# VHH binders against Phototropic-responsive NPH3 family protein NPY3 (NPY3), part 3

Target 1, 272 residues: Phototropic-responsive NPH3 family protein NPY3 (NPY3), of Arabidopsis thaliana (Mouse-ear cress) (q9fn09r205to476)
Amino acid sequence: DWWVEDLAELSIDLFKRVVSTIRRKGGVLPEVIGEALEVYAAKRIPGFMIQNDDNDDEEDVMEQRSLLETLVSMLPSEKQSVSCGFLIKLLKSSVSFECGEEERKELSRRIGEKLEEANVGDLLIRAPEGGETVYDIDIVETLIDEFVTQTEKRDELDCSDDINDSSKANVAKLIDGYLAEISRIETNLSTTKFITIAEKVSTFPRQSHDGVYRAIDMFLKQHPGITKSEKKSSSKLMDCRKLSPEACAHAVQNERLPLRVVVQILFFEQVR

## First folded at step 20 (VHH; from r4 with S35H)

Design u2
Fold by OpenDDE, fold request of step 25:
Structure u2 (fold): chain B 272 residues (1-272), chain A 118 residues (1-118)
Amino acid sequence: as target 1 above (272 residues)
Amino acid sequence: EVQLLESGGGEVQPGGSLRLSCAASGFTFSKYWIHWYRQAPGKQREWVSTIYEGDSTRYAESVKGRFTISRDNAKNTLYLQMSSLRAEDTAVYYCARETWDAGEMDVWGQGTLVTVKP
């Protein structure tokens, strides 16, 4: 709507007041409110569209924090009012500006409700500077937890088992991709954390475990110094029976895998 | 024969749009992670975008919000929709298939040239 751009010119206080008034009067779709918020964020939050690490002024950070917290508080309650991408951008910014825990939780909850709409790139969230990791992996765990919580709630309300399974399958693929990528780019990813994340989706319906295999292999490739026990534990995340022929062909030659796993794969191939 | 073939490159003005295609043959396209890379003159090849199984995506920061990777599995074709093109986007663009060896590419196209000039 043409007025959305005009609203983005307002101060945050005035913007909040106007939007509140609009919502109170009714007649405007939640999606339009969401759009207004997104446009406002894009215009008023530095690096919102493209995360730039150049915020050097502490005072500016506080202001941005306050702005973000305000926007989060303004989010419509309807699930479809805002895109997953917008929520993720808000979350990324909230982490960057060290917003309150409540705001981050709210964003995580909302993202969790529609996690199947997220992309691998969306889950690569930068951690604040000075941390143990470049990326915030814990937040991804939180997102998955929220997704699980929401899916369970849906199952209690609706008999749509098929929809939930499809969603879970999609999220599983998403997380497999994420695990592979985070293994590739995060040098400080611990075995425990890798396994913890992977286990969150290990029970999700999958046609194949090719994605899991890719994630495991990437992890092992990037962590050549892990213990045999850790290697075993990581490899246990995949069901060897659910590997495609192509994956199997590679896996049986993969020196990074435990011998036991290789033998298992060979065994199952022969029985097929 | 396993093959990737890029097309759609050309000359465009800054701010313009271009859609690249990568036609795949000889393998089950939908099961693979496919990437776009680009190489500018005198520069190293750089990663641009990835499409994963399930069609989730990732982008380099330099192209985020401007480029869109997608694929049509029925046509075994990968796409890169480029918008708001800049001079720095000038490069030969390659599509590449990630092999089962984690992080390794085993199939590359010949590339298609994109030139962004006033």
Scores: ipSAE 0.918, ipTM 0.967, lowest interface PAE 0.4, mean pLDDT 93
Fold by ESMFold2, look of step 22:
Structure u2 (fold): chain B 272 residues (1-272), chain A 118 residues (1-118)
Amino acid sequence: as target 1 above (272 residues)
Amino acid sequence: EVQLLESGGGEVQPGGSLRLSCAASGFTFSKYWIHWYRQAPGKQREWVSTIYEGDSTRYAESVKGRFTISRDNAKNTLYLQMSSLRAEDTAVYYCARETWDAGEMDVWGQGTLVTVKP
């Protein structure tokens, strides 16, 4: 704070020189460097706080691309140095400014390390104009894949499973909410895409499957033209034994569900 | 039995701040997706923000960066921290519970009035 706002007034070249010098001298925590980067980005990148694709000047786009790539190169390696929200804003900007593949891969890797900290709203990333969907679903698949990959590495190293299970549980809830929202918004969302995303987190610990039920029901409600086979495939994503009594009470009356699923729910209600 | 009660509304100057509360009773608050909506005079009710299970959030574009939704499950209370208020934020603010019927609200509060002086 003592110098962070003042640094945001500098040109990118001077900012880079000053920050590099501070890092070489030491004595400044990586999280302070991360804060400086966040303040700089918020002040110097148009539309950074809210994804906005209004820039028509090709030279301005190239200037912003270069600025953004410089900021990404300056990110401290430490996981704690930067927030997930900031990383996702950088990723959104990298799409708008057409940054290189290397920068996008590094951002995706960093977001994957902290995906449990993301919000549903963060994952609603606008697709390029003229695309088939309003929101970019493939970019979210990439983020989930990075999280899964990194969690598998931690499991192999025999790190604390309690910490990994908490992260997985939070991501499962996040993705349930995301799937519900993308199902509401994207009328042409395919059953294959929905299932592919849901399956990435299907084995994660959950207190209950109520969240996945909500996502499935939203998908069925907003896509009434899908086949009976597709309804069956989607409904298999939830474990009926893990529904809360409240969710079971709704589900047994839910005409959108296949009859086989309703029968399974009724059977398991007698068990508990 | 299930009830939502908003409070914390009032009159503020442009640029000011308010914190709205929504007290919930009769259900397990943390299991539900809870929303803030608002209705300005002469306008349709519009969505403002959502908090999901696990406390993940989403905001309408018009309030992003200025409003923060949160909840305290021990107090069974939802909050909306509003800052940098503008005249167009003048509205009755409602909290609503999303039912198990996807996308439908089954419980609404009676609302709390926020007035931002022009």
Scores: ipSAE 0.705, ipTM 0.881, lowest interface PAE 1.3, mean pLDDT 87
Fold by OpenDDE, look of step 22:
Structure u2 (fold): chain B 272 residues (1-272), chain A 118 residues (1-118)
Amino acid sequence: as target 1 above (272 residues)
Amino acid sequence: EVQLLESGGGEVQPGGSLRLSCAASGFTFSKYWIHWYRQAPGKQREWVSTIYEGDSTRYAESVKGRFTISRDNAKNTLYLQMSSLRAEDTAVYYCARETWDAGEMDVWGQGTLVTVKP
């Protein structure tokens, strides 16, 4: 709608007033409001569409923080009013601008409800400068927690176990991919953090544990100095019985895996 | 024989669009992570995009919002939809299969040339 673009030219205060007025009058779909917010964000938030490391003056950051917080507060309550992609962008910006905890929580909650729609790239969220890691891994943990919480709530309301299982399976695949990538990219990823995140989805219904195997192998490859105990703990994240023949073939030759795991895989292959 | 074959390259004007294809043969396409890389003249090969199991995706910052990676498992084909093309996108584009060995690529296509010129 042409008016959405026009609204993006307004100051945040005026924008908020106009949108509030529109909402009060009724007749505009939440999705349209969501669109207006997205267009506004894209236009007014630096690096919103493309993450630029050019942090301007502290004053600018504060202004951007305020802007972002305002936009978050304006999000329609309806789940389908905004896309997961938009929410992820907001979250990334919220971290970058060091927005308040409440806003980040709200965004995390909303993303959690739609986590299956996210991509691996979406979960690579840059941490604030000065941290131990380049990427904020804790926020991903939070997103998974929110997803679990929301899924549990749905289970209480609806007996449809099948939809939730599919969603969980999709999220498991997503997280497996994420774990592999974060292991590859983030050199300071701790074994504890890796396991913690993996454990959150370890019970999710999955047809295959090939994804988690890839993640484990990537982690082990990037952490050759981990202890035997840590290696064992990380390897326990996968069910050897749920590996594809291709994964098994690789795993039995994988020197990074504990011998016990290799033996287990061999054993299960023999009984198939 | 395991093979990847890129196609769809050509000349395009800035701001234009192009769709690349990567045809896979000799392996179960859906089980593998597949990547797009590109190499500009006189530059090093750079990662462009990845499609994971379950069709989750990742993009280089330089192409985010402009490129879309997808695949058709039934056709064993990987795609890269490129939009809003820029001169700096000029390169030979390669698709690559990631092995079960973490982060290693074992199969590369021959590449397809994309030239963005006014």
Scores: ipSAE 0.909, ipTM 0.963, lowest interface PAE 0.5, mean pLDDT 92
Fold by ESMFold2, fold request of step 25:
Structure u2 (fold): chain B 272 residues (1-272), chain A 118 residues (1-118)
Amino acid sequence: as target 1 above (272 residues)
Amino acid sequence: EVQLLESGGGEVQPGGSLRLSCAASGFTFSKYWIHWYRQAPGKQREWVSTIYEGDSTRYAESVKGRFTISRDNAKNTLYLQMSSLRAEDTAVYYCARETWDAGEMDVWGQGTLVTVKP
């Protein structure tokens, strides 16, 4: 909307006062308030569109942290008011500017409510310096846990199962893609962490397990030093009976897979 | 017989927009990860964007916020909507299919040239 660009010119204190007044008087949809926040963030937070760690000025970090915490406090509670992509950008910024646990927990909760709307690229969040991994995998676990919590609450309230099944199917595809990409780019991804994430969505509906196979194969390809036991544990994540003909054709010639798995695939393909 | 065919390239002023298309045939389009790559004169091909099964996406940092990848599975067509074009975006743009041998591209289009004028 035209006036949201004008509001982005205001200082954060005046912006907050104007938006608060608009909210108090009513008559403006929460989606418009969300748009105003997004435009403001994009204009006023350096690097908001991309995560970076180049800010070394402590005063700049403190100012950006305060601004970010103010914007998070102003988020409308309505689910449709803000996009999942915007919430994830706020979360990425909150890590970069070291916002408090309360803000990050609230952002994680909100992202979990609509995780099916996220993209694989959104989940590739850089870890804090000094960690074992370049990418923060624990934060993705948290987002999945929040999604599971929210879907369990909807089940208790007798919400439509069709909506929950569609959301779960989309999250399964998202996480399968995430696992494949994080396996490709994160040298220090452990077998335990890979399996832990995959298991959180293992019961979700899928049209096939081709996505699970892609994730497992990428993990095996990029981590050739793992033990035979680890290869076996990772390979058990997929149901060979649910592989498409295309996936089966590749898998039966795949020397990265344990022989037992290849034999199982051949057996099930023959009886199908 | 498996084919990718790009179109929509051309000359554009800085700040302008273009929409690239990539028509696919000979395979089940929706089941594959499809990518855009580009190659500037004298440089190596570089990744631009990916669309995954389920239409989730990822972008290179240099194009994030300016480019949008999408596809229409009914038409077997991939799109790249390019906005706020810069001189650095001048390149031949290719679409590519990721093989079942993960991380490798086995089908490439012929490319379409995008030139951003001074």
Scores: ipSAE 0.632, ipTM 0.849, lowest interface PAE 1.6, mean pLDDT 86

Design u2
Fold by ESMFold2, fold request of step 25:
Structure u2 (fold): chain B 272 residues (1-272), chain A 118 residues (1-118)
Amino acid sequence: as target 1 above (272 residues)
Amino acid sequence: EVQLLESGGGEVQPGGSLRLSCAASGFTFSKYWIHWYRQAPGKQREWVSTIYEGDSTRYAESVKGRFTISRDNAKNTLYLQMSSLRAEDTAVYYCARETWDAGEMDVWGQGTLVTVKP
């Protein structure tokens, strides 16, 4: 795909015209169009790729905003055309350059429809300087809500798609890792926020609840001042019957857990 | 016995590439969160990358876009593909398993030295 690198040398207006012509004539897969957009963004949007971590250049915010909005408008609708990682980089840039709400909604929708392809690191999106958290948690809630909404639509149509169940399982594991990481980092993470995020994926299939346990334990460990009621509410997120033997062995000795949870684990071990 | 054994370190020119391996034994590798750490001479050990259950990943800012963590669960082996290496990447690299006590590492490898020539 030599021509995608050549296209990245064009002005945005000419790039748009050439890509539009290519799409109109057909015969080029959406994935190739997505590649062209990604290569273009990597070369023309300052700070888009994480390889260059320090740049003192002043940026023309209005020009970059317009460029970014144009690229978003050119995204092929086909799900496979662009990676989830690329979409998240576009979303991060759209916040930095204050792109319009329509572009952000479209990006959030696209990310949500393939959220299972994201990595925990992708979801760690820096918060605005005025916020009290290092990472923007609300933007991640939006992405999860988009995924849940699209999954619920599929369920309403009486569609029992095995791919849909696999996607849910992968998102559940993703969110377990994410919750553990924001719990480790964010001293200001409220119990309400932790539970709200966890509950969005609580009904998703999981082979075990070991990941949920890890996230809960990290939260409890890093927030020792929370109330007994909050500890109880957090601990209800996991189903003790779905813990592996290794997780159970640790949990029954874990002084951070409410006594009732430890008793439940011991009870189910006896019944088993 | 639970063990982690690193290999693949060596001397490389700036801009070069290396692939580190970490062989795991004595536990179900796919069920654990596994990390790479590094320690430069005279400095504290620092986190480099994590791979979670389900193979989702996270990277330190200093290595994003240059390093790739992966694993082969059938071979119980973790990898760190390093590219665009810089002098500041010179360190002993360790793999570590996160235990059930959240955030704690219970098994460390012996380390493998990566030296990036000035």
Scores: ipSAE 0.704, ipTM 0.880, lowest interface PAE 1.3, mean pLDDT 86
Fold by OpenDDE, look of step 20:
Structure u2 (fold): chain B 272 residues (1-272), chain A 118 residues (1-118)
Amino acid sequence: as target 1 above (272 residues)
Amino acid sequence: EVQLLESGGGEVQPGGSLRLSCAASGFTFSKYWIHWYRQAPGKQREWVSTIYEGDSTRYAESVKGRFTISRDNAKNTLYLQMSSLRAEDTAVYYCARETWDAGEMDVWGQGTLVTVKP
């Protein structure tokens, strides 16, 4: 809508007043309000669309923080009013600008409701400077927890087990990909953290454990110094019976895997 | 034979759009992670985008918001929709299959040249 662009030219205070007035009068869809917020964010938040590391001015950061918190407070309550991608961008910015915990929680909750719509790239959220890791892995754990919580609530309301299973399967694939990538790029990823995240989705319905295998293998490759116990614990995240023939072919030759796991794979291949 | 074949490259003006294709053969396309890379003249090859199992995606910061990776499993074809092209996007673009060996590429296409010039 043409007026959405015009609203993006307003100060945040005026923008908030106008949007509030529009909402009170009625007649505008929540999705349009969401669009207005997204356009405003894209225009007014530096690096919103593309993460720029150049925000070194503390005053600017505070202003941006306030702006972002205001936008979060303006989000329509309807689940479909905003895209998962927009929410993720808000979350990324909220971490970068060190927004309040309440805002981050709200964003995490909303993202959790739509987690299956997220991409691996979306989950790579930069941590504030000075941390042990470049990426905030804990926030991903939070997103998964929110997803689980929301899924459980839905199950209580609707006997739609099939829809939830599909959603869980999709989220499992997503997280498998994430685990592989975070293992690749985050050298300080601990075994405990890797397993903790993986365990969040380990019970999700999956047709294949190929994704989990890739994640495990990537982790092992990047952590050659881990203990045998840690290798064993990591490898337990996958069901060897649910590997594709291609994955199995690779796994049986994989020197990074525990021998016991390799033997198990060989055994199951023979009984197929 | 396992192979990847890129197409769709050409000359385009700044701000223009181009769609690249990567045709895959000889393997179960949907099970693999497939990547786009590019190499500009005199520069090292750089990662551009990845599509994972389940069609989740990741992009380099330099192309985020402008490029879209997708695939058609029925056609065994990978796509890279490029928009808002810039001079710095000029490169030979390659698609690559990630093997089961973590982070290793075992199959590369021959590449397709994209030239962004006025």
Scores: ipSAE 0.903, ipTM 0.960, lowest interface PAE 0.5, mean pLDDT 92
Fold by ESMFold2, look of step 20:
Structure u2 (fold): chain B 272 residues (1-272), chain A 118 residues (1-118)
Amino acid sequence: as target 1 above (272 residues)
Amino acid sequence: EVQLLESGGGEVQPGGSLRLSCAASGFTFSKYWIHWYRQAPGKQREWVSTIYEGDSTRYAESVKGRFTISRDNAKNTLYLQMSSLRAEDTAVYYCARETWDAGEMDVWGQGTLVTVKP
C-alpha cells in the first residue's frame, strides 16, 4: 500500500491523527492499520529490526518511549491485525526504552494469544541494563504464562481441541529450542529456572520428546558443575518412552545422563 | 547414507537476491535441527541461521531481516532466501545437521559459493 510508506515520514502526532481519522471513517481493514504501524515503527524506532540497548541519552530515551507507547496504544484490538513477530519487536523496544508496566503487560497479553507464531530468535530478549544475565528469561516465562491463560480461556469458551492442541504442540517445540539456546548462552542458568520454564509446557502434546532431550542435554553439557540431584531433576522432564530410536541410541551412551535414566531408556526399548 | 547437498550459489550484484537450496537424504528431515553456516575467504566458518523442529527459526544479527531460512519437509529440502546482499555476504555457504550431541554438527554439505560483486 502506497500510503503506508508516506505516513512513516510524519511526526508521531500527525501519524496518530491520520490513523485515528482513517479508523473513525472506516473502510480500512485492521490488518492494514497494523501494517502502517509496523512500517512506521521500522522507520522511526532506532534498532527496531534488531534490539539496541546502547542508548544512554535520557531525553532520547524519553522521546522514543513516548513514541513507542503511542504506537502500542494505536494497535487494533483484532488478534490478526498484527503479527507475533511485530509484537515481540515492540516488546524488545519497550525494554530498551523503559516503557511503563501497562504497555509491557498489553504487549505480553497480545503475544501470549499468538505465541505459537513466535520463533526461537524472537524470544532471545536482552535483559535490562545492569542485570546479571544476557537475556531476560523472566519475560519469556510471562509470555508462556499468558499463552497458558489464553488457551484455558479458549477451553472455557468451548473452542475446538484440535486448534488448541496444534497451538500447544508448536509452543512446546518452540520452548525446547529456546531452552537449548539459553542453556548454551547463560553460564549461570540455574537448574530451578530451567525446570520451571520446561514444566510450563511439559503436558503439551508432542509427537516425541526428542526436542526435550536435546534441551536437557544442552543444559547438562553447558553446566557440568550441577549436582547429581540437579541432573536427576532436569532429566525427569523427558518421558523416556517417547524418545525416538535414534535419540535412545545416543542417550544410552550419554555420560551426562544419570545412570537411572539410561536404565529406564533401555528397559522401555526392550518392552516395545 | 545421510547426505546434504547445497545448490543455488552464484554471482550477484549488491542489493540483489539469491536462493540457496540444501537437499537432504537418508534421514527424517523434520526431526532434526538444521543450520546454515558460511565461510568467507580466509575467515572462520560462522553461523548464519537455524531452523528447529516445528520450523521455528533464529538468525545471526548480521543477516536478520535480509535472509529467510525455510524448509519443505515433503521434499527434504532446506532453503536460504537471501535479499539485500552485500559484499560481506560473499562466502561458501554450508548446510549442517545438528547431531544428538547437543551443539555439534555431524553432517555437512559440500558448500555452494555466493559472490557479491562490489
Scores: ipSAE 0.718, ipTM 0.887, lowest interface PAE 1.2, mean pLDDT 87
Fold by OpenDDE, fold request of step 25:
Structure u2 (fold): chain B 272 residues (1-272), chain A 118 residues (1-118)
Amino acid sequence: as target 1 above (272 residues)
Amino acid sequence: EVQLLESGGGEVQPGGSLRLSCAASGFTFSKYWIHWYRQAPGKQREWVSTIYEGDSTRYAESVKGRFTISRDNAKNTLYLQMSSLRAEDTAVYYCARETWDAGEMDVWGQGTLVTVKP
């Protein structure tokens, strides 16, 4: 809509007033409001579409923080009013600008409702500067928790177990990819954190644990100094019975895996 | 035989669009993580994009918002839709299959050349 672009030219205060007025009058779909917000964000928030490492002045950061918080407060309540991608961008920016906890919680909740729509790249959220990690891993944990919470709520309302299982399966695959990538790129990822995140989806219905295997192997590859106990613990995340033949073929030759796990894989392969 | 074959490369003007294809054969395509790489003249090969199991994706910062990776499992084909092409996107583009060895690629295509020039 042409007017959406026009609104993006307004100051945040005026934008908020106009959108509020539009909402009060009715007749505009929540999705259109969502679109207006997204267009506004893209135009008015530096680095919104592409994360720039540019150190903004403190004053600029405060302004951006305020703007972002305002936009978050303007989000329509309807789930389909905004895309998961937009929400994730907001969340990324919220972390970068150190927005309030309430805004981050709200965004996390909303993302959790549609986590299956997220991509691995979306979950790589930069941590605030000065932290121990480049990426905020805890936020991903939060997103998964929100997903679980929302799924449970949905189950209480609707007996459609099948939809939830599909969603869980998709999220599991997503997290497998994430775990592999974060293991590769985040050198400070602890075994405990890896396991904690993986465990959140370990019970999700999966046809295959190939993704988990990849994640585990990546973790082990990037952490050659971990203890035998840690290796064992991380490897337990994988059900050896759910590995594809191709994965099994590699796993049995994988020197990074505990011997016990290799033996288990061999055993199950023979029983197939 | 397990193989990947890229196609769709060519010459395009800045701001233009191009769609690359990577045809896979000899393996269950949907089970694998597949990547796009590119190598510009005189430069090292760089990662461009990844599609994971379940079709979640990741992109290099340099191509975010401009490139879209997708696949058709029924056709065993990977795609890279490129838009808003820039001169710096000029490269030979490769698709690669990630093996079960963490982060290792075991199958590479021959590559397809993309040239962005006025």
Scores: ipSAE 0.915, ipTM 0.967, lowest interface PAE 0.4, mean pLDDT 93

